VHH binders against Probable E3 ubiquitin-protein ligase HECTD4 (HECTD4). Designs and how they scored, part 19

Target 1, 370 residues: Probable E3 ubiquitin-protein ligase HECTD4 (HECTD4), of Homo sapiens (Human) (q9y4d8r3627to3996)
Amino acid sequence: SGGDPTYAFNIRFTGEEVHGTSGSFRHFLWQVCKELQSSSLSLLLLCPSSAVNKNKGKYILTPSPITYGEEQLLHFLGQLLGIAIRADVPLPLDLLPSFWKTLVGEPLDPEQDLQEADILTYNYVKKFESINDETELEALCAEIASQHLATESPDSPNKPCCRFTYLTMTGEEVELCSRGRHILVAWENKDIYAAAIRSLRLRELQNVECVTAVRAGLGSIIPLQLLTMLSPLEMELRTCGLPYINLEFLKAHTMYQVGLMETDQHIEFFWGALEMFTQEELCKFIKFACNQERIPFTCPCKDGGPDTAHVPPYPMKIAPPDGTAGSPDSRYIRVETCMFMIKLPQYSSLEIMLEKLRCAIHYREDPLSG

## First folded at step 3 (VHH)

Design k10 (framework vhh_5j56_2)
Fold by ESMFold2-Fast, scan of step 3:
Structure k10 (fold): chain B 370 residues (1-370), chain A 126 residues (1-126)
Amino acid sequence: as target 1 above (370 residues)
Amino acid sequence: QVQLVESGGGLVQPGGSLRLSCVASGFTFSYGRSYAIGWFRQAPGKEREGLSSISKSTGGRTSYSDSVKGRFTISRDNAKNTVYLQMNSLKPEDTAVYYCATVYSDSGKPYEFDYWGQGTQVTVSS
């Protein structure tokens, strides 16, 4: 809208701004990205597969056409991606691989990308492709026509027919081809019908118009020639970090402060407890530990530059707690988010470790003491 | 850039045969570039009807409408980027403009389906 702070906000980042207070700046970028993924802007949509628990919480760009205001928001998204690359500050964006493929100029996979984004349309298309009996096709068309209140066949006034039309991801009925509303789905053209629906959905996922606006914004911050050198996964890693929390990867790159060993009993409890976590809980743990939902590739307090980031990831550090007074089991886990450092009490059991870790991912800092 | 060109139509007597050709330019019928190819026809005063298709999803299996099954044969020559429709035992009711259509994709371009050929006239008359 015209009153939208994100749309009105003109961000110009220099090297000096990137080297500012990283925690506060990262929190600001996190808030902006969450707003871009909110229903209030309608810039990004949850993928249709999310509704049936496939790629839950993953987004796609809203299919074209776009307004001038939406184009400016997409340009701004591109600038955010450029800032993430230059500053090595990962963004909490949950976009499907199809976005990253299109951004770097790779074609979509007509099987995998459709299945990941819209499993219901994928299954619909596969039904038509797999039918080997004309009677089964007629039954399927009759069933679909009754569900969509399709008009009667001109060849049989009492027999409903499917036409060469389909719904867009935004719920609008469109013709799959010229004169599509006047072409009946029949045995001789069912595979063309299925292919046309696949084509429509893949064009919506590719969304070249919107991605072009994102690329324009990205190009204002970094050289676009960089994209010719990156795979889709590498582009996502440079902008958002690893798309999931790989516990074995995290463990392999974890550093222990002098005097602590990976084989120490409480450290074994620590990894055992994290092994019991869901991906949602692991994301909350990483957020608690370094103030972002993905494993970092650079120090949260410093810009590491593109050459030193990404391989290996920025290591998580485990240190003993500050002070020694009282029972270890009575203490809370403390962190230094800027350093990705956990100050871990020497808890006496796996049960206590699990309880304290779950408390930590839901814990809020105490009110200011006088 | 992308176009389909039909040829091979003409005047033929009942019981005769014709072979229609559909040549693609600006894309190819190889894997990943075309999902399905079909033949359609439109007679005066009638809607456009499908006749036959050959699709990638069926490994090149063919399908035909009941009105032409056993008389017409669709085939594909990917090396020549051409699709054929062999029409045998033609009848006056087969008189129509014949069109080919495809759903395709090209590297770096969106998928397209609204691409039809200009058509080729087939007239079956004594």
Scores: ipSAE 0.012, ipTM 0.518, lowest interface PAE 8.5, mean pLDDT 76

Design k11 (framework vhh_5c3l_4)
Fold by ESMFold2-Fast, scan of step 3:
Structure k11 (fold): chain B 370 residues (1-370), chain A 120 residues (1-120)
Amino acid sequence: as target 1 above (370 residues)
Amino acid sequence: QVQLQESGGGLVQPGGSLRLSCAASGFTFSHYWMSWVRQAPGKGLEVVSDISGSGGRTTYADSVKGRFTISRDNAKNTLYLQMNSLKPEDTAVYYCAKGGAWLDSTFDYRGPGTQVTVSS
């Protein structure tokens, strides 16, 4: 239910938040998105780079022929994206930039997007592109033989060779061109072989068939012509929130409980500690604080600026801890994730604040017992 | 079925101009980015230019910036590349591609290409 549009901070913050249809609906969308990213549905898979700790936890649309049931789920995903834009409700989806680029019709970068999605295939392609002579090619084919991608040449039984085949992201061996299993990689065609592998992986990442189904669902909610006017980052911002944490933006959209000021000593220690965090640590902090790895988008972006063009649906709130007993330095930071609220002890130093924040995001405790 | 057909290539002297065209069918042309990709003799594929579905945004490779202009006519499902101040290093087969900078030289999404030769 609605309230006064100018609802006072102290009433919204210290009162019982009404967990009505709006809050229930946001929780439902969150659960649906978690299910879509689960292994149960096979619609999304972790990008290959995730296996070697690059873009860890980032997903792509599964690059396989789609069934009617899968097409309907992809259409539904598109409708969820449309609802996120129209209703200003962020979705907890961790999709690679290649998805957002394809969705808005922007080209994939054959260097950057391949590295981000599949660093192992990128390195494989680069090895073939960097070869300076035929002897190096023969040595590379011999090295790759243990990966079952090189065979003995029928024209020279003691010289290993690769064929115009490669593994899909789902682990299936496919021909890179017509009769590829009968075409040997040789000095004259090694660059074509490398380009063909790059093309296969980029086509899988683009996944036009699945993205078309998502676009159809999106188009049932918003005009598709608008997609050609949006950058991939703007599209991601309007649906899932910013993929990076802007600390100045977070600070500007933080609310303090009545009696607390931004200039309070422990509040200054809080912001000082976060200024020392890496982007990875800041993402973990946001996940700790609101159970999302991104700052959610809540208002229409009118100026198009990525750093100033959004507001969280629930501004981050800083409150004192429950109760006043004991030393502040002995307490741990507690949160109410559904309210984006930090219950912050009045720690006596920046060092203690930094230690407690790092403990909260890592479950790590300093063994110092003194 | 996606079909792309390039035309307008030919032999031109250094400093000359050519205009390439690409006729597209089998998809909603105005909803997709389109690109021009080239392959010089003995070289890999290079993305030359991209254009958004509405035509409001364009990108260019540094090698062609200021000399080439990409455009589209959505009513005719046609993509264009105006090439000015041509150099010998612009000699290549030019391909029209659905989508952006990605390359699909072995399967669908790319036309058969049109040869551009710049020589004295």
Scores: ipSAE 0.000, ipTM 0.103, lowest interface PAE 21.6, mean pLDDT 75

Design k12 (framework vhh_5c3l_4)
Fold by ESMFold2-Fast, scan of step 3:
Structure k12 (fold): chain B 370 residues (1-370), chain A 120 residues (1-120)
Amino acid sequence: as target 1 above (370 residues)
Amino acid sequence: QVQLQESGGGLVQPGGSLRLSCAASGFTFSNYYMSWVRQAPGKGLEVVSDISKSGGSTTYADSVKGRFTISRDNAKNTLYLQMNSLKPEDTAVYYCTRGGSYIDRPFDYRGPGTQVTVSS
């Protein structure tokens, strides 16, 4: 026997050590979100695409009948989202765009959202849609039978066939229509079969029942009418920060210390080097620069920093390095993560800039300090 | 019996300042989060500011951030809202509420409200 997780979280969150802008508050929210994304609660599950390295580490709400306890946890998740907006503290939640779309009331895209969430089901559906020959359909049904997705025809026990059934994301076999387990996939109905599977998966992704519980929790913290004013991406930005590193956004919102210009040669090398980075490298760079995996909508540190009241809402600052000793090319990039500030040496070439940036994102400390 | 009584509202010109006060009684004031909530004519309720039990944590709606300051005096069981650089859109009835929009701190009591009118 153990305590109710919702009750435990509520007690911790109302403590004095937990307040809007403290490092302790941010750390607490980080731990709570990681626990919500853990397999122990079964509230969230990794999207099926994650198993084949597409949207790796991205979650969806578990599509199953909601219990009272699960409803309370979803309500709590909604309250966390509202607190993130009010306190301007990003949550480390890795939810698919389909969640954010449903939360703000936007319909899912039957092509894009299915492909992002469940590429295997998307490909399966596309195979049935693209078949233009009855013998190809029979061959596909035989192939699928080897994967335990089809049974032998009752009219021919040695001919494997697909039925109007499919697996839910939780692994349960369900009927796609009335008497579906007794309806065989045939040339005349294969497109209906494909459409039914697509509809099943999209209903699971939308998960209206669970999202309604999240919205109820969110509505206890902020007016739900606010959601009509926000796009799905804007809602995610307000709660979790940008889900990808948009280099143009980062560049547009970067501030330069007095005396530095965007057009300075070494700053042009800096942006040129980042343009050569993969999304994984850019995420590592942001973690190096501000100790977060996403670009925050506002300054990542509003507490404990000197001149906190004067920190602008735009996130990244570029400053010159401390001291003047040695060649610029011999120095390493240093950062003040609390201020999202990069102390950038005047490197003489793009190649040196790229080398030093890659060195920084792969080491916890300056190599000269280790 | 929980009682909350606001004061300090009135008519003020744009750019002016007002300080609202809320006298609390019937409960241990220092054990509760407190909030200011407003309702403009023809609009719904808007939470403008929250304050923690000790006063160490505060939040503000984007519409009032940088202009309003919430504070409390636990020895006097009083909640304050200092309103600077007032705008016509700040015209509303302002309510003192027990509780906040934090987890497990829903709004359970509010006062009768005090009218703030910002016009020339």
Scores: ipSAE 0.000, ipTM 0.086, lowest interface PAE 24.7, mean pLDDT 75

Design k13 (framework vhh_8h63_2)
Fold by ESMFold2-Fast, scan of step 3:
Structure k13 (fold): chain B 370 residues (1-370), chain A 118 residues (1-118)
Amino acid sequence: as target 1 above (370 residues)
Amino acid sequence: ELQLVESGGGLVQAGGSLTVSCAASGRTFSNYWMGWSRQAPGKERELVAGISSGGKTYYADTVKGRFTISRDNAKNTLYLQMNSLKPEDTAMYYCAAGRTSYLEYDYWGQGTQVTVSG
């Protein structure tokens, strides 16, 4: 009965002695999610767009037939999502919106979701859809053949021929329709060909079989009827936190240590510098400050509410540096990630504040120990 | 599996505008090619507009520049905006859905009557 990834986790919930706010429990969930998002388990893989630096680091469920063991791990993922909702502890999962849409039962957007997940296939489909004449189609088929993607016809050895086949996201060739390997892409059917490829990718991205296993696991922790009341974004928010950094939300949930005020000059420089950050820089800042790329969700049901009300997320804290010796401008920002606390030097200008914050997030991988 | 219900037909003056809608029941609406066909009494059915799952549009020469087909996948609804209507546009308008192309439809609605006076 050992060696199963769910074994130790289920034992920790026996007697309900789990500390949702403890660093050890949060660290355990972080490591489990890292392992699920690793190549070791093959349950999640980087989206195809990630290979060309679009949605870098975003994952999808692997669109392959699942084994019994893989089904159990997907069931466990569902249980983790349920526990995250109940305990109000966000999971560090970087799944595309298409996962959350399918989980709550919403259809995928054939333009946006395909472009986000697989920009190369999206562009390929768009090329066929935009063709204006037969000579342009012949030129496109010749270009594809030069990239070793088209099959040459024995009946026309000097003309490359596309067939009604395409590669799955795992690299396997499949027929887009009955006898597709024997059907030539021609002027009369090029739009049908493009639509069939789009449908194939959207079915793979939706991945109903794997999502069904996740829903089964989730349903063992929370009533699945609740999913009918949530949008995809709300479901992601309840499990992983906001997928973007909302600076006004962060300000509203920031606590200042005794003697510090939001109106203090260096604190005004701090917020001014963050206002100049891109979303990528803000995500790196949050990771620097709390070892997560998302702000924890604040549960509105904490006061006299349901089971999760007793497990609040830590608000961000701003504190003075551990020492007062030397020039403030010579110091580096230090953090206590387990407490979501920033030890902020009294920097003399916005320019220096911006330089030090960028130094912390761009030029160093590990925060300085405080 | 998929049901289509048209609405929005009626009597309209020549030169006027009208929008007909088609509500689809089913979770796979976004995967279908959708189209509008029309049929006047004693005439063959004419395809007037089609839209792919990706939003690419097709129009018959008789309506090109006057009609606009669109879809809202979040609401499972197909639209046909008809401008500069002519008496010749008088017909029953049918919503259709197909899996592979705008030329081949598997599901059809019962139709909505559009009558242009004049």
Scores: ipSAE 0.000, ipTM 0.088, lowest interface PAE 25.3, mean pLDDT 76

Design k14 (framework vhh_enristomig)
Fold by ESMFold2-Fast, scan of step 3:
Structure k14 (fold): chain B 370 residues (1-370), chain A 119 residues (1-119)
Amino acid sequence: as target 1 above (370 residues)
Amino acid sequence: EVQLLESGGGEVQPGGSLRLSCAASGFTFSNYIISWYRQAPGKQREWVSTITRGGSTNYAESVKGRFTISRDNAKNTLYLQMSSLRAEDTAVYYCATGKYSGLFDSDYWGQGTLVTVKP
């Protein structure tokens, strides 16, 4: 039939939606989020569960009294969340569900949220709740003393004592009630003690003062009425994107430059190689391809939705390489991060494709916007 | 600057009809995809209908055949013609504009207009 029909087919992006966000801007946001999650600012704290490989790498807001400077940083965090929503740019923030619940005004689950954030305190509280008799309580106090969690009684140095005090998440000892340092844990009050520790940790995790500052910053960018209509998960997905890279979704929304087809052998090798990737490797691949670790969440309408619902804000594009020098197998993958475009050589095998993709994702320095 | 203003809500009996309007200002109306959403008391917002720039329409399954969305670009106005109204259609109806359907995909929202269907 007439001319080459692949030209018209492979340039079929609707263009109805335009994006003002570049790879340079996405890289800036990535760097800012990494700095906010660094120990240098102390604004975000690795959750205590992370220390025992539960929710490893997940953060909470530091539960300390805030200074003016810290309030401004929290306000700025709120503005970043608003910018992420407005610009459809996901932020690589690894915050626990408790943050998102508090941000949208949902109560925390005293079982699940405590367990996710601080499994050691959860286990400690559960030990006191499960005690059936006074002798068992005395044995638990002796066990706690062996873990350096209880103070020796000044009236009986041979008998370990628990008092109505506990450590904050930042390691300060606080009283669970007025004059708590002078109240001993006994059979009659052990459940009150356990409940008081749970309440302390949940109040720290909720961190209403800090979240209020974040909400103020967010409210300078988007209407706060939106928060009352979103679930915590929807808020997280809209600001930080999907926590996993959905490869089938990525493939379904990928566009091919003129002369390329999804069924081309090297493109089949490309998708085959990505199917062999771990989620960590897929996140590194997205970082390599577009200067972000997350793909924006899209919400396609049920039952046929609007026409634009099937077009994601940042579709990935596959293009041929710029030059013809050397054999395809000797070339490396190049990207234009601002365009989410991969310049993919016609590699001759799945093995070579996998090798070159892994080489690309293990590049440690962030690519500059070109 | 950008404003959406809904009107046309009110009380109607089951089987009745209402026409809602959404007047837009502060942006080039003809360049936007515009949707109707509704929120019943104690429920989250749900998508009702969308009209594209080209005039293509889509509807939630619960309103197909009963509701008709339309636009008048010369008047910067969106319409929702509702017929065969049921008690479950009782909600505040919102006009919204953005790239995609869904609450969190919309950039601009109106203040809403209340529709009450009661026997």
Scores: ipSAE 0.000, ipTM 0.094, lowest interface PAE 22.5, mean pLDDT 75

Design n01 (framework vhh_8h63_2)
Fold by ESMFold2-Fast, scan of step 3:
Structure n01 (fold): chain B 370 residues (1-370), chain A 120 residues (1-120)
Amino acid sequence: as target 1 above (370 residues)
Amino acid sequence: ELQLVESGGGLVQAGGSLTVSCAASGFTFSDYWMGWSRQAPGKERELVAGISSGGSTYYADTVKGRFTISRDNAKNTLYLQMNSLKPEDTAMYYCAKARPTYISSDFDYWGQGTQVTVSG
């Protein structure tokens, strides 16, 4: 008599007609993605490299045995990816390339993907691989023993030793092979030890069980055969948008309100100033302008109303400021984030424009409409 | 500024072969999914082949096994090699550029087209 609410929701959600160009719907998808990437759910894990400022804020699927509840959340993630594709609405998901590779069926690069996801384990493995004599191995074991992973040898209670165990990405100590906790790392097995750790991390990153659940959810929305046609980057671009801010693309899709022209002097200063921005500054600018870190891509035909169905993809809008009092140079840039609209004063120089834009992106991180 | 120029169309007998080409300019060709669509008299425009920026290919069931799509990123050129041509392949063939984040079904620019006529 009682069904699982997730299954009832899933059936309803996949059966609903979704146009995807509504600001409220985009905001809902944005919030859901932020919640999935929050510490309140164990579905996604910050990659280990993030702890040492490499790929800071990038996530992986949590590598652990899947419960039924976790499988349903992974299925739901897959459905979100499918909706992003069908509705042409990008999702603010900060997943490593290894996720996208596994999703489309590409093998992981044992050098690049390990380095990007877990630089500490990569460096650890490389030390064992590069070692050329037994004295170097003994010195490495002594160094490791002073930190966290090595234990004392039963044959020499004062000699630091590594065992055939390692920490999972979730912090559990596991055996790299049968009876691994009773096998000591020695000259004759150090390469096997290094290879076993590399294999453990790559298996965790590939996370076939979790990705299979995501693919099942995705397959409920779009034909999975399409994935065989996509590179990992193309899959990411199609679901999350460009992982960088393309200024030429942004400019090409910008709309000017009645009375403003792209050739207006202050508009030329605006684009000239943005051309001087780093990628980090451009990312902050887009967050200032629309409260998300990627340029949105939408299908005009899926927007509501006849006029909106023929406009370019979700465009940035430039409007004049509210009110007429005072010098333009004394004003600050204001935005309406839900509309991707910038209320831009007629600043008199490129230098003033650049100063005001930098002020906005560094000082006004949560902009409000005036 | 953005331009797609098709060439290589013409008359061919049933069972014959033909290659059409598309010269692209005004955008970073290598970053985009590219495709070939066709429109026969009295029919809707259909996508017959697509190729991703990474080289993955799509073919409509009507042309699978007979047509081959390829790209030369150094020359900004897209190709469609058509083998075992049938009278029903007679159509105007259009080169298409996709949006940066979309493949196969969301093309935002088309060229002028090149006519392919198959007799027999």
Scores: ipSAE 0.000, ipTM 0.111, lowest interface PAE 21.4, mean pLDDT 76

Design n02 (framework vhh_enristomig)
Fold by ESMFold2-Fast, scan of step 3:
Structure n02 (fold): chain B 370 residues (1-370), chain A 119 residues (1-119)
Amino acid sequence: as target 1 above (370 residues)
Amino acid sequence: EVQLLESGGGEVQPGGSLRLSCAASGFTFSNYWISWYRQAPGKQREWVSTIYSGGSTNYAESVKGRFTISRDNAKNTLYLQMSSLRAEDTAVYYCARSGQFLTKGFDYWGQGTLVTVKP
């Protein structure tokens, strides 16, 4: 009590060097987030679905016991989220919706969140839930044994069997209930078995202990009461930006340099080519154009600092190429990433525009080198 | 029901100043980023300025240093202070909401207000 919410949001981030340039600060946060998502720290884990090309590149917090070092890193992650909100600087973090739900205190969806995070375990659970008679259960147990998916008995490792045990996401065998290693899956308990596996995976995804450490770090930067006012998607939006590229929004907020019109033929080819892109290709395009994988939705710079000359990364600008000599179709697309500016040649066809855009997102300036 | 209503347009001499207002209703104004756009006769609609929910601002290069966007969250009102006006600033000016681009409401538009700079 005794605090005006306005004053709570005016807490200064400590660090004289952080106020030097907004671009350098964004690059620092980008590098830190990429390191947090690296395998070397084991803090974040690619979700199991990523291995089978579902939610490819999406992360979860590693579901393991918290060590002293991990607690400090989780607290630091929370501080980074708070800094992102206060500084309006988006973080390049690719976390599943289950993380954002848990962070704001929303329960997980036992169908959708399990399917998104671990499609293989979801399918395994569904096989047991869909069985209508004992013959189907016997057939499923035989299939699991043949695929080496059944849990081995510690007393008889050469006899695969379905017992009340399952593997954690980190590959450790755990008991689903008291003395689960000694309980066989049978017709009378198959639904309890399926529910127990679902419960295990959802507890791992929720990861309340780790999220509590993140919340503690976040609370050192912003009032935690703010989380009660945000949906999971709003929390992700305020910290990382929108997880997909909205082409209509991008087009509506695009600026054209003097002499260029949205209706110019080559600009119509530009938008037409982007309409043919997948979301993955659009993300690569945004990264090519501004060094970010999501469209920035706010200016990271606040008035009153020595960095008042900051050029905001959004909106996107389209400009003509540097110089006027030569054939437009022989030129490559150039960008000024710090200005979110595309220097677009007057390409003569949609096919050439598409080819040059795909070249830009997949290859360097010289497509024949490396 | 989302509504945006622009006002303040009129005739002004070159080098003059004018202040546009946009009154918003039907949503929590403070949570959204709001933009000004303009459309001159026979030309495409162009972006002029945006003010974000956090209070930061952005401007089109053609108006930078001459126009100032601001908001009054208590009055649910957006402003555009225009100074050093030129003949090329003649256009219908529109207010647009774009802070919730996950919904159909991300680009709600007002009716527009006409600004005429006499040559």
Scores: ipSAE 0.000, ipTM 0.133, lowest interface PAE 19.6, mean pLDDT 75

Design n03 (framework vhh_5c3l_4)
Fold by ESMFold2-Fast, scan of step 3:
Structure n03 (fold): chain B 370 residues (1-370), chain A 120 residues (1-120)
Amino acid sequence: as target 1 above (370 residues)
Amino acid sequence: QVQLQESGGGLVQPGGSLRLSCAASGFTFSSYWMSWVRQAPGKGLEVVSDISSSGGSTTYADSVKGRFTISRDNAKNTLYLQMNSLKPEDTAVYYCARGPSYMTKPFDYRGPGTQVTVSS
């Protein structure tokens, strides 16, 4: 269209001066995303599965009636997503696929999306669905009731019941149907009970009211017709980057500088070492290399340019280190995060390469770290 | 002092079987639901199976349903996982966990884990 919309948001930090630096604006966006993902605003909620280390650190929009202030924040989130699409500013947000599906108008998968968001409720529902006789049901209801008596607080709000009631994701007990608090789960209605709990969670996950506010904000920056052309994953990639580190994908889009070749021995050690990394370590490596948790689709720290949608992704560059003094094995890896460039010493072994890479990722300053 | 200790892991060929055991101490084992959870290389935790305090109710992940069987012996304070028709995708560290508690989230204790490798 013409202008860079990121500079329309030239905002001063409270207590900090940002005198025309792209790094200051990036830092502001990282702090905004950190605040959105904190308990301070109650706008985003860690998904229940995160508590059992499934989809650790993944968020959903809080499923509660929207206040005017929250509606304005959701509208603002939509505007940020639009800016991420139009400009080179990816957002460090970790939202579940259910958010992206609802945003683009795709229905939720009642099996997969429930498992990803709330594995404990999914398992609870499956217990009632799998029962083959009335004696098994009575035994299950007795087991659930006995857990209730064993709570740290007998009045705990996190209690599910063998009545037609269940807890919302925000911990409130609600009736699954009219007079649900007076209806016991029995052989004749156990499948209706299971279906009602599933419907409650899927409705909370879809959160149409909150997503509508986000879409309104997004629509103020980009044509919403664009969403009809995108899958949920493509929408996430264009706004936040690839949600996992695909090492083969990263390698295929890497550029080698100043006469370096993919077949050079230390380059082979580099890729060999990264093949030994866990996803968590690879995420830390990308943070080290480009100051964001995901593989970038646009230039990471450079202000300007409208499009986060370029395929292929913004290339990682491997360059030789600056200067010539000293043994290569005594040097540490340096990076130019704004260019996604690794200045890689010619380390003599895989073991040294692995040690130096692990040193870099564990001692790196992270803008989102508390 | 709650302690959970897994055993029975190892290397097995595809189609083979293993039985995992978990010895529990430091709490009233018969009063708690118990679970097996696993973590494959480079993946997050997956809840494989859970069992009620009496053993009367069990749940299984779709990926293992029909192949794995969870059981418990409250007299011996021991949890078991019988794994049949093993696949390469079952390769993971398997953890014994106390829970789920539907009254209090999440699982509050787990053991150090036992490695299961399914390879030819």
Scores: ipSAE 0.011, ipTM 0.428, lowest interface PAE 9.6, mean pLDDT 78

